VHH binders against q8lg03. Designs and how they scored, part 1

All scores and structures are predictions.

Target 1, 377 residues: q8lg03
Amino acid sequence: MDFVNNLDTDTSLSILSCLDDPSDIVRASAVSRSWRQFVVKYSLSKNLCLKLFHQLSNVDHIIETSNDRNGESSEAGSSSLMDTRLLEKEHRAFALLARGCMSSPIESCIADAIRASSTDNYPVESILNTLEKRDRIGRTPSYWSSTGQHKTTVPESLLYKLIGDLCLITEVSIHPFQAYFQRGHPIYSSHYVRFRLGHEKDNSPHYNNSQDKKGEPGKSSIESNYVWTYTSQEFSMAQENRLQSFQLPEPVLCIGGYLLVEFLGRVQTQEMDGQYYICVSHVKVEGRSLAKSFRVENVDDNGKFGLKVLSYNDPKKMEEMDAEAGQDMDAEAGQSQLRNLEQLLNLLHRHPLDVVDYVWPDESDDEYAESEDEAEP
Structure headers, positions and changes below count from the first letter of each chain, unless a header shows other numbers; antibody chains aren't numbered by Kabat.
F, E and O stand for the ipSAE by ESMFold2-Fast, ESMFold2 and OpenDDE, each averaged over both directions (binder to target, target to binder). V2 = 0.75 x the mean of E and O + 0.25 x the DockQ between their complexes.
[cut] marks letters that were taken out.

## First folded at step 1 (VHH; framework vhh_etentamig_d1)

Design f1
Fold by ESMFold2-Fast, scan of step 1:
Structure f1 (fold): chain B 377 residues (1-377), chain A 120 residues (1-120)
Amino acid sequence: as target 1 above (377 residues)
Amino acid sequence: EVQLLESGGGLVQPGGSLRLSCAASGFTFSDYAMSWVRQAPGKGPEWVSGISGSGGSTYYADSVKGRFTISRDNSKNTLYLQMNSLRAEDTAVYYCAKDRYSSGWYFDYRGQGTLVTVSS
């Protein structure tokens, strides 16, 4: 005998609707069968998720890929059993989504670099260089460069695919490129940076032809192929050689898994040609990826989509199991080294003299030479 | 194969003049902007001067403006740097660089360099 049976529906709803945290609702559903049935019947997990992420009202249907459920049928007709099964399915999916959004660790969320609005000296100065936290490989600079422009108002953009189709994005970080090989070590940046999150206009990935090179100059406008459901404020870029982090005012749920970084207002001309350039050495995105639990299907013109549940295992526990494999840091180091070798081999093949003809000064003990003792005569 | 061969460097007294030449081959010379880049001992490379493919536009670092003149002869595939009023600070190895118009990318191609010494 559960106390929920002794309270009227309005009183129970008033008490449970005071739970503003999805985790509290999930905990309430674990108290007893009666409490779980009440949470399911009144869609408390779904309603709280919709309150936090209004885009979730666009979930058209839920698909479960697990063999754990066989009560769902495509048969037309309403029955109390069919309604109950639907509510149970919604409860499972939204409870898992709430747990994922609250309990999944903050991690790097870029899966791939797609293309840039323009690229100078392709493939050497491509968007692919922004995936690595560096501005050089040995003596060879590593950065993305836009093409030169004479007007300061021409924007540039970088397009990325995020890990999974559902990502809660908290922060984007940009490292402008400082041309240490040019007089005055200019920083080729922008006055402002703005972020957009969204999905492809159709369900076919525009980059899914594996024969196409990633980071290759776009064959069509980036804007023509994507629907942007979120646009951030314009963040001011400091004109400094450092990784600059831009915290979103509130975490944003990205449905579809695409991020556009826009650079606005050119600031730096090149002495040689007098043209404005925007150059970036690194882009990092942090958030909570729900890739282990969810996929998104068939985002339509109205933003409606299918939510596919891949697993009901706790996303945090699944990550702990993956981490226990002991292949994490070594695998990432190996992939980074392989990318470095591929870039050097590509550079050598295209410009066989570049890696031998150009001599950069060895990085002297600048930190030691610029010690506080030297700064204070 | 792209080849750049610099000449004309040497020892000169302060206030003196030198003319550097760069013979280019292996590419359509008139289609590319060309630069002169120098590297003094113990310092990083410094861009000195640039010239458009047609020769219609010339650019100079503030440190050399009014003293150096960049020019090219597209019929001879040759780049020049006329250096006047030389100073001790101009002592460096001077490199001819095939640049692309857009980024000042010194890694496209560079020659072997020619040493300019102003009063040792």
Scores: ipSAE 0.000, ipTM 0.183, lowest interface PAE 16.8, mean pLDDT 74

Design f3
Fold by ESMFold2-Fast, scan of step 1:
Structure f3 (fold): chain B 377 residues (1-377), chain A 121 residues (1-121)
Amino acid sequence: as target 1 above (377 residues)
Amino acid sequence: EVQLLESGGGLVQPGGSLRLSCAASGFTFSRYAMSWVRQAPGKGPEWVSGISGSGDSTYYADSVKGRFTISRDNSKNTLYLQMNSLRAEDTAVYYCAKDLDYGDYRGFDYRGQGTLVTVSS
């Protein structure tokens, strides 16, 4: 018995439109040819995606890669055949997309640090320091610092590139920096934090040019180069030395792969200069990256974009392939680690005396002093 | 036993000057950063100024920058605070403090008995 053949179209649509799990829609399409044709004809996968994330209505066209097993070149045909093939293509892409948004594991989603609104003592106190869950490396403090300001109302911001052009964000975590090496151990934070998600106005060449100068203060206006499609509420920041997690009320789909963290309302002056600073030791973003399956092409002024499908392969199998090809990712990670080491060495050459003056003695200093004493003949 | 003894406080008119001294004993003075902390009647303690063990680095609260100068004489185990252009809001008991590792004014190992500075017409 097949209810798609036995009920009217409106009744069948009512029943199948109650499916809110992508796996149920896929199972429905596997019951029979008539069920599959019904799922495809009435765009059930696409409708589920639009129900979950209204911004997906901005998908202008879908591009499939030639390495997909189902991507055969079609001969020129009638317009009705083209319409059917378009519906089949939409079904495949949106079914995969819904699965990714609902079932992919939550993971860390920052790919790179791009720039800060300002940076004190660049490159030592750059945004790059916020990528690691630490406030020090041995005796050397690790944090981002804004430049000083006399007005409490001047905002600061940190700009990040997310893993992939399509990422579902659930949580952003901020660790304020406590200056353990200054008298009174001040916490240089803000009253509020706000998050924006969006895309760049310019194409990939502009991003490539900018990434070569990672962590430098914004040489181009962030507002002139990016479009923010989501802005969160202002979250209250506790004035405490701990990682503070800000759960978004609903998961937010980022189209374009950029996150801006804004710090609002300066709290803490530095006693030495009387200026307000904002300092952060760590920023963490959790969500579902769709980078292994999708790319976003040409976001226009109306927010319309092309959705490029990279692979219909099982994400678990792709993870195994990435693990086996780990030498490529390890080489890139190794290059990032070498860059961090270069930054640390520059730090030690530029500011060794400040650390000695403020933090002596600690256990790292004891180890360092012992090593020096033993090494000297 | 660590001992810190402040002196030099008194009554002074607005715009006047005072020099505070702190005689330190019972520890190796030159190895520790030292601070001046003040407490006005009915207020919490406020950090005023600090100086490194060598005397090469000095630090000031915004409220006193350009008016106060901290110094030390390690040969005499003595800390000083030169206070110029005194204001009514500078009225407080001034304490000499030996910094803890990491420098927390609330957690200082030791502070002295304090010396009263009254700035009044």
Scores: ipSAE 0.000, ipTM 0.105, lowest interface PAE 19.2, mean pLDDT 74

Design f4 (at its last look DockQ between E and O 0.09; V2 from the best seeds 0.00; counts 0 for: pae E 18.8 > 2, placed apart)
Fold by ESMFold2-Fast, scan of step 1:
Structure f4 (fold): chain B 377 residues (1-377), chain A 121 residues (1-121)
Amino acid sequence: as target 1 above (377 residues)
Amino acid sequence: EVQLLESGGGLVQPGGSLRLSCAASGFTFSTYAMSWVRQAPGKGPEWVSGISGSGGYTYYADSVKGRFTISRDNSKNTLYLQMNSLRAEDTAVYYCARGPRYDFWSGYDYRGQGTLVTVSS
């Protein structure tokens, strides 16, 4: 029986507030017209999303695509009808958002490397090297290196753009770099790593798709141009040559699509100069990108933003379309293969065959020879 | 297209001095660390000295510390090695190399043709 029609509002709300799963609220709205109107009227989908992700209180307005058939009539109605239309729009958007956050597959979420706080031997030891799961290309090491420092307390940072403006981040993985070509095979890492998620400042110069000009990247530019809405705990980094995964205690919704990785507490000096370096061969981010369903518009310095709904299509249909596209061409894998080919071609032009004769046999050469075979196309 | 051209080598008596130069072209010189590497007759290559792209950091092999000074002029795309108190053991072909020190030669992404330094009387 339809108890929503037979019980007072407070009793019905108390019963429905026991639903902890966003999917259960969506299912409740499908039971009857009265249940749907109750879910809409009391903003249950929105309230559950706010309970899970407090940043969603910063949604200033919701925009639906112009071709959305669930869109509202442009004909003016009573204020009560307008309020109902607003509540229906909020219900649709937040129900889709909850479904995306709970049910979307966990995937790799880095779209691009933006810049580092510093870079030694630019562009050879740039942040771009961290996008690929390797520490060498043929016989050339592949890693990012900070500049050297005398103090252990100077932090370093790597800045990344995530896939889409809304991304639920679950895990960040870091592979420290071991200098297999140096005596003692030192690992240039940090004692701790910390993650920040955020967005560009409203009136700052936007990233201009060109980082090719003037000197080494500065720490000040990263701090001055971005707002960090989430800061993780400091995770201990093991001093080991392996990919280390750091699971966030709770999944974090990133609004604006930027991730900062901070390295804290320098551990390893370079023998030849006595200075501390931080080097990383790979950074991986896993989460649920909502890019296919949502865009974020006009994020201000207080975190207020417009939530744009791109499609209310069944997530299974979107997954089927993605699977078909993946079978035809994996654009991300294709781009990685092109980057690898370009790097290999650059390497072949930079390293004439005459230098190979000067490589000596030792224990590191065995691992190097194996990695060389794996690195080639 | 990338070229490194060493000069300044020659015959010098023990205790003498020489200054080596390396003219770089075909790349943005100021953004790359540079090294000097030498190879004595019948021996493998030995890293001698390195300098950061900015010139702010310099590095030396223990065998040359206090005797050799690495420097660069980014406005002239030129790397230098000032060699003082030369010894017979310093006799080698000296190569300008693009990149930081590596314990094996293939770690350098480019090197010059070399300049011969002979310390003998």
Scores: ipSAE 0.000, ipTM 0.313, lowest interface PAE 10.9, mean pLDDT 75
Fold by ESMFold2, look of step 2:
Structure f4 (fold): chain B 377 residues (1-377), chain A 121 residues (1-121)
Amino acid sequence: as target 1 above (377 residues)
Amino acid sequence: EVQLLESGGGLVQPGGSLRLSCAASGFTFSTYAMSWVRQAPGKGPEWVSGISGSGGYTYYADSVKGRFTISRDNSKNTLYLQMNSLRAEDTAVYYCARGPRYDFWSGYDYRGQGTLVTVSS
């Protein structure tokens, strides 16, 4: 009998912290099944993810494409059996999420430019120009420009859509524009930049504001249509014509796929009109996209949403297109579960949970979530 | 062999409305930003309005905001300009212009022959 099943949660978490290498325990077949059952029963993968990424507190259910047949099942049993299957579903999803946050490649995460708070010489100097560096001599401007302002305190913002509904963002880079065609070759940076990550408010085709005219950029459309779940510190910008990189203090999980870049404090006037401008040549956002694994669905007016799992394949293995698929699928599923458990236990060993950090499930349901119906192969 | 054919111009009284059309051929219409440009007699060209290739972004000169609406039907390769509350100063030849790919009037490579809009009592 596996002694993990008879220990309380505090003792079991302490044991994980004392191991030299938790992967050794996982490789022992009977012990690894017992540790997996423990991890599922006490929601360790979910609670690790919540500790690492507080934005996940807004997930209220998991949606599995292949296993969720209209929410109806002839195998539906007692409430304790359904709770066990819920815990298994949550474990699979959050273990995949944790693995994806560690193994997905770092890449540029901007898919599209959506709106600027203002645009001078509209549409020529629009936000779209910030997506790629271009030749300064070409007919298309290589920058976005705000409108002019006489006050230095009027901010500006640029809104972007990310490549997926779940992106772990690590770094934002901004290249201010130097107006080589103006006397003195001024640089139109701001004093500070700040980043917000979030999602679009609950929308239907009937309630999307089709009257948000992109020719009249402004903050009213942004604030009325978006919810920001993360706001960075203000970063100082240099008045220098170079790509300036701003590392976030910790990686941030963006759920819903939107980035707002705010420019605070105008610095440089244009000689012709004496007004302050902000101009940007390029915006780059780097992170790990989980778009192949997850999608966000059913965002409600409280910001709660369903996390839909598109594929349980390892995000790194999906990119590498490994030829290992020639083996029996049951054997590959077992090997994948073992590798996932090893990775999770190693993560828990490096980031131990304690009682104050643990989000406890309903104790009555959790205490009866064990299943002994699983046959050994 | 790019062709742009404007139509819908005419004589209207101040406060009236017109809808201009531009039939496009010889290129993949949906991948190009499109604009309306107008030129009053004896004056240089003035950019009026622009629309992205998908139609998701629309843009207007300050002089026409709130009165003119640009649109496109990519299935019919047709660009439109709905002009309401017309004023005498809107009198001009209106040209349909093809802009850079997926972006706006910073340079056009083709325009049509134009359609005359005359706003007078």
Scores: ipSAE 0.000, ipTM 0.126, lowest interface PAE 18.8, mean pLDDT 72
Fold by OpenDDE, look of step 2:
Structure f4 (fold): chain B 377 residues (1-377), chain A 121 residues (1-121)
Amino acid sequence: as target 1 above (377 residues)
Amino acid sequence: EVQLLESGGGLVQPGGSLRLSCAASGFTFSTYAMSWVRQAPGKGPEWVSGISGSGGYTYYADSVKGRFTISRDNSKNTLYLQMNSLRAEDTAVYYCARGPRYDFWSGYDYRGQGTLVTVSS
C-alpha cells in the first residue's frame, strides 16, 4: 500500500521524518516515483543530515562539477522547474554525504602538523615528530616538547590539518613521551586533554604560522586564525608511556579540516631546571574522510560555505577502483609500510643485531633432594 | 632508487639573492615532506627549511626566517629554496633531503650531493 499517495502530506512527512538512518531515506526514495518525489520535495535527506550533524546548517549552496551536469538545457524553464532541480541536487548531495559518513572506511585523518603553542628545542623537538608513531628514529629521540613553565596551569596545544575538508572524527590518541635518556625516565604528560575541531578564517593572512616562534604565547595566534565549531570535554590522561585513546562521545563532523589538541595541567618537572614540560611522541586521529566526495569552498565570516560535490561515485567503489588502480598505490600503504620497512631496515642496519648470544642458561638438573621426612615415633 | 639532485648554487654578494632547485626521482614526491639542510665549512649540518608533501605548510630555522622561502612543484618533482638577503654566515653546501626534518644521525641515503653557496664581498 503506497501510504504516501493515500495519506495526507503531514502524516506522511511525520512518518518519514522518523527515519534516523540515512540508508532508509535512500531506500524510501527507491520505492516509487511518488516516494522519491516526496523525499526530494521535502528535503528529507538534508533534514536528516542536519539532525545528525548540526554543522551542516552552515551549508549555503551546493556546487556540482560540470561532468555531472546532465544537459541543463539553458531553457528558462518555469521557476518551479528550477526549484525542483535545486531540490534534486540537494537530495543527491546530502544522500551522498550521509552515505559517506556511514560507509567510508575508518582511517587516520591527519594530513599535516601545523603548529605547536610552544617548542623547547626547535626544530629538533617540533610538532612534526608527533606524526611518527615511534618515540625514536634511529638513535634520535622523536617527540614534541613544550617550553618549560613554573606554573602547572599553563596549557599547551598542537594544531593539525586533517586529510579532508569534511571528516567525521571518532577518536583521538595521544602518546606522552618518556624521556628514557633522563635520570628516572620521567613521563611528560598532562592531567587532561581537550580537542577542538574547526576551520581557518578566510581573511587570515596566510601567515606562514608554521614557525614555532620561541616565546610567543601560542594560544593567542592560533585562536585568532581559526574558528572552532566543536570543543570536547576534558579527558583524563594517564602518566604512562603508551598510546592512549580518547573516544569522542559522538562522531563529530569537522568542517574545514582542522584539529587542535589542548594539554591541560602539567604533571612532570625536569630535574635540571625544576620547570614543568609536556612532551608527546605521537598523535593519532581516527575517523571517516569525505575528501574524495566533497570539498568546502568559500567559508565566509559567518561560517557559511559552499559544499562542492567532487564525485557521486560510491566511496567503496572508488576504494575498489583505487584498490584496482592501487595495485599501483599499494605504494602509499606500501610506502607507509616501506617507510616502516625502510625505517626497520635502517634500524636493522644501524643496529647490527648484536647477536646477544642468549646463553640459554643450562637447565641445571635441580636434583630434587627428596627430604626424607623422618616420621618421629 | 631515490635520487635528489641539487642545483643553483654559486657566488653571491652580501644582500644578494639565489634560488636553489632540487630534482627528485625514484619515489612518489608529493607524498613526502622535503627539507633543505646546509653544512658550513668546519661546522656540523644545520636544518634550514621544510615543506609538507602537499606544499601547504612550510617550516624555517630561526636563522633564515623572513629571508628564505621553500616551495615545491609536485608536477615537476622539484623542490626550491629562494634565498634573499644573503649573509656571509649563509655560506655552506646546501643539501636537499627527503623528510620533514633532517635527522643528523640518519644515513645520507636520502639527501643529494649538495650545491655550494658562497656569500662573499
Scores: ipSAE 0.018, ipTM 0.403, lowest interface PAE 6.4, mean pLDDT 81
ESMFold2 (binder alone), look of step 2: mean pLDDT 84; pTM 0.862

Design f8
Fold by ESMFold2-Fast, scan of step 1:
Formats: sequence, C-alpha cells, structure tokens
Structure f8 (fold): chain B 377 residues (1-377), chain A 121 residues (1-121)
Amino acid sequence: as target 1 above (377 residues)
Amino acid sequence: EVQLLESGGGLVQPGGSLRLSCAASGFTFSHYAMSWVRQAPGKGPEWVSGISGSGGNTYYADSVKGRFTISRDNSKNTLYLQMNSLRAEDTAVYYCAKYRDYYGSGSFDYRGQGTLVTVSS
C-alpha cells in the first residue's frame, strides 16, 4: 500500500508512528523513495529511539566515519540541502542504534575492575579477583574483601568499567564468598545490593590516565569523579553460596560505561576480631554492548554527548567474520591468563622474594571445628 | 617442623608493663597471621590479639584494647606483645599461636608452650 502518496501528512504520520519495531521502520523506508523521504523528514527512527530510551535525547550531534558514507560525495548546497543531509545522518545512526538495542546478542559486559570502596589485605583480596568465576586458584582462595567494621550500616562498593561507552544492561550477578577455610564456613555478604550506572565527569577516561594501579584504593571519593544517571532498587541478597542473578525491571541504557555495585547491611562477623566483613568471589554483568558500532564522546555536565558511528555493518555479521578469523575465540582464554598473571604479580609485589603457595589442610575432617572452638571459646 | 617459643613472662605489679616475644621457626613467618591467646588458672583459653602476615592489620579483645600492642618483625621471625597498665585479671599463661592463613581467619594450626605472666603485689 502506497498511502504516503494518497493520504495527508498528519494521517500518514499517525499510521507510521504506530510502528514500534525498528525493522518495520527500516522496511518502510525501503518501500519507495516517497516512504524513505517521509521516514527521514519526520525523524521516525530517532523518535522510536527516544521512546525506548529517554537518555538518547542527550545526543547533541552525530559523527560518522568517512568510509561508511557511501554515495554522498558532494557537500555543496543550500541550508535546506544541509538540513536534509543531517536528517539522513540521524536516520542512519538512530536506525542502527535501535537495532543494536533490540537485536544485539546478550553477552558479558565487564571490561575491567576499577576500584573498591575499601580492600582488606591489598593486593591479595582485591576487586580484581571478582572478574573470574571462581572462589579459589588451586588451594589459594580468590575473593574481594572489604575492611572490617563494627557497625552494620557502613556500605561498601565495587566499581567496574563496561565494554564500550554504550551498553544496554539487563542483569547483574553476584556470588558472595563463603570462607570454606574458617570454622562454620561463614558467608560474608550483605542484606541488600543496589546498582548504579553512569559516566566520568571528565571527557578523558580517568582509569586510562590514572597513575593508580587497577584495584588499588584511591585517594578520591568515587562520587567526586563519576555521575550516576541510573540507580536501581535495593535487591535482597540470599545468604547462600551461589551466583545470584538480579534482573533489572527493564533494560537500562548505560551512557559512559561505568557500573557501581553497592552492598548494604553487613551480616557476618569474623570470629578473630568480631568485625563485619563483606566478601565477593564473582561479579558478572549481562547486556547488549554497542561498542562495535558506537562510541560516546564529550559528555558534558548536562549529560549531552556526541554519538560516533564506527560502522553501519551488521554487528552479528562482524562477529561471524571475527569468529571465522579465529581471533576472538582465544580472547577469553587470553584475558583469563592475563588476570591470573595480574593476581600473581600483585602477590609477588607484596612478597617479592619469598612467596610460597599455602597448602590447605584436608577440610573433610568434621572434628576441625570442635578443636578450634576449644582454642578460642 | 613448626616451632613457636614464647618468652618475657614474669611477676609484675599492678600498673606495670611487660613485653612478650615469640620466636618462630619451621615456616615462612610472613605468610601467616599470628595471635596471642591466654589461659588464666582454672579457666578456658581467651583470645587476646591478632596480627596479619604483613603486620598491616591488628586486632584486640575488648579486655586489652588500648593497653596491649601486638607487633611483628618478619626479618627476625618474631612476634611481640607489649602489655601496659597490667591488672590482676591479666594473670595467665600467654601462648603464641599460628593461624592457618595470611589473614588470620578461623583456626590455629599450631601454638607454643606458653610463658607465665603473674600480676600481683
């Protein structure tokens, strides 16, 4: 049906504005030149993106790489022609963005661990330990620990950099740490967990330019260097030794690529000192990363930013090409090896010449807890 | 073979001070948290103080906090307990104890023979 040529503008706009699927808008733009011009002229792809994610109203300008601007060689013309080119640029960018948000594969989205609010026995019990799905390396336990506190109300937090500057986050998973080497196998966790998503106050990434080592306690407050644009509800943490998944009520678009995990309400004391600790063995974030198609530039104090388009090629097709080359298949193994090396270097840095792996006693002996209770009544 | 040998105990008047030492051998001393545990005559053992492998973290029982100071010298494989403002209730045999790990979690896997501290006039 060619109703764009046969109906008035208001009626046609009302009908096409009922399309809530990006693929339907793209298909509409492919029907004829009149339909494409209508979709472009009335910014239907941009308007759909704004309906899905209000943060996209903060796109100040769009930057395209020259290699992806096929068929547009002339920039001469009137202001009206320049306006048409801007609308076409917006249509291309927002159509790709909408498809990315709705059809990109769900993947693990943590790129790096930045810092914790506190760290006990640094660097051994650092946030870096939470990047791998494990609670031990051989016989050595692997976890992040806060410093001890006498009050249950002191919060703790873990700060992560996400893959890319634009990520649609669906789920955060936390594995509390169970101290299998302590009497009673206590689980050091919190009553609640809350998530924040945001960006750096500076246009330059602090973590790339920081002289601080990753996971090292910083001298400045996390709140002073970051702007949090999203804050979740407080989710209840079960006091259980398992990976616990927290689904966000709706997917959240993170602009800037930072996640803060906050732990609220301490529950477990250590027998040796009577202090409350919070310990985590693993943190996982799942979502749709748009890093292969987009970058975010120049986020200002009002949240306005530049959207840079890297490629108009289908991200799924690019993944298939990368997989065929075999380069990405070894990336996860390489990252795990690098993380193990970083943890080893942290241990060697603390004890550079005399580091020896601790050999844990056989923990199958149930009499162990009784003997310890006799030692420390 | 793990060996812990305590020294420095003796008779002291109330309000006095003593410094206890524990010489450690048979293990990499800096890799393990250490503690002091005491046992008064006719009573069970009471944990007094703990220190992490590096000496960066120290912990104290409420009964001794502000009066006792735990420290270690990893170059000499020696643990110390500085006891000030001693009271009659501090009278006990003081044992040096080795934790199973660097952090001082949970249990001891070895303790020494002890050194007697008597606070009396």
Scores: ipSAE 0.000, ipTM 0.169, lowest interface PAE 17.6, mean pLDDT 74

## First folded at step 4 (VHH; framework vhh_etentamig_d1)

Design A23
Fold by ESMFold2-Fast, scan of step 4:
Structure A23 (fold): chain B 377 residues (1-377), chain A 119 residues (1-119)
Amino acid sequence: as target 1 above (377 residues)
Amino acid sequence: EVQLLESGGGLVQPGGSLRLSCAASGFTFSSYAMSWVRQAPGKGPEWVSGISGSGGRTYYADSVKGRFTISRDNSKNTLYLQMNSLRAEDTAVYYCAKVYSGRYYFDYRGQGTLVTVSS
């Protein structure tokens, strides 16, 4: 059907505005030249993106680099030509963005651990331990620990870099640490957890320009270097030794690629010192990374940014090609192994080879938490 | 090479007192927190008391609080546990434990010292 040529603009727009799936808009634009021109002229892809992800109202400009190595050449033209070129560019970028947000596979989205608000016994109990799906390496516990506090109201936080500058986050999972080697097997956790997503402040020193070591507690506040554009509700944390998943009520588009996990309300004192600690063995983030298709440039203090398109290839097809090559998965596995080796070497350097790890039983007959890797089928 | 050598245990009547000592070597003693851990016959290990590297902070299990006093002499690389008002339930082998870099787990190398509280 070609109703676009036979109906008034308001009627045609009303009909096409009923499309709520980005794929439907793409299919509509493929029906005929008139349909495609209508979709472009009335910014239907952009408008749908703005309805789904209000953060995209902060796109200041779009940069395309896929077909031009120069990338900066712009022809000065009449206003009508410039308007047409802008609308076409917006259509391409927002159609790709909508497709990526709606249909890209859900994957693990943490690229790196940046720092914690505090760290006890650095580097042994650093945030780096939370990147791996474990609470021990052999007989040695593996977890992040805050420093001790007498007040329950002192919050703690963990800061992560996400894969790419644009990530649609659906779920954050946290495994509290249970001290299986202490009497009573206490769980050092918080009453609530809250998540923030955001970016580095404009003109702030980047992590690459810092002399701070990865995972090392910095002297400067996290607040001085980052802008948080999204803050979640406070989720109740069960006091249980399991990976607890916190599904966001709606998927959240992170612009800038930083996640802050905040722990609120201390629960557990250490018998040894009477102080409250917060400890975490694992943090996992699930979402859709748009790193293969987009970069974000020049995020200002008002949240406005440049959207750079790297490739118009379908993100799903890009992942299929990457899976066939096997390079990205091997690189990430290798980097994980290097992190594990670095942590193990640090532990061995600090612990003499003849150290006997002391494991605290609860006052029951249950003895062994000997191996997660060996117990897995 | 961490070495811890406990001494001072023995047989004592209920209400009596004992002072345990631990001679430490092979590490910078003043840089590490130290603990006493005990194991009663047929039971699992129980943390008893802890002391910071400087000696400025001390901590006790509820079962011994007010009766036991932990102390250290960093000039002699020695840890002490003064045990007063001893009860039959305090009967155990007592181990000196070095709290190493993780602080949540202990290194104890000695054979322990047996404390028997019996009438």
Scores: ipSAE 0.012, ipTM 0.392, lowest interface PAE 8.1, mean pLDDT 76

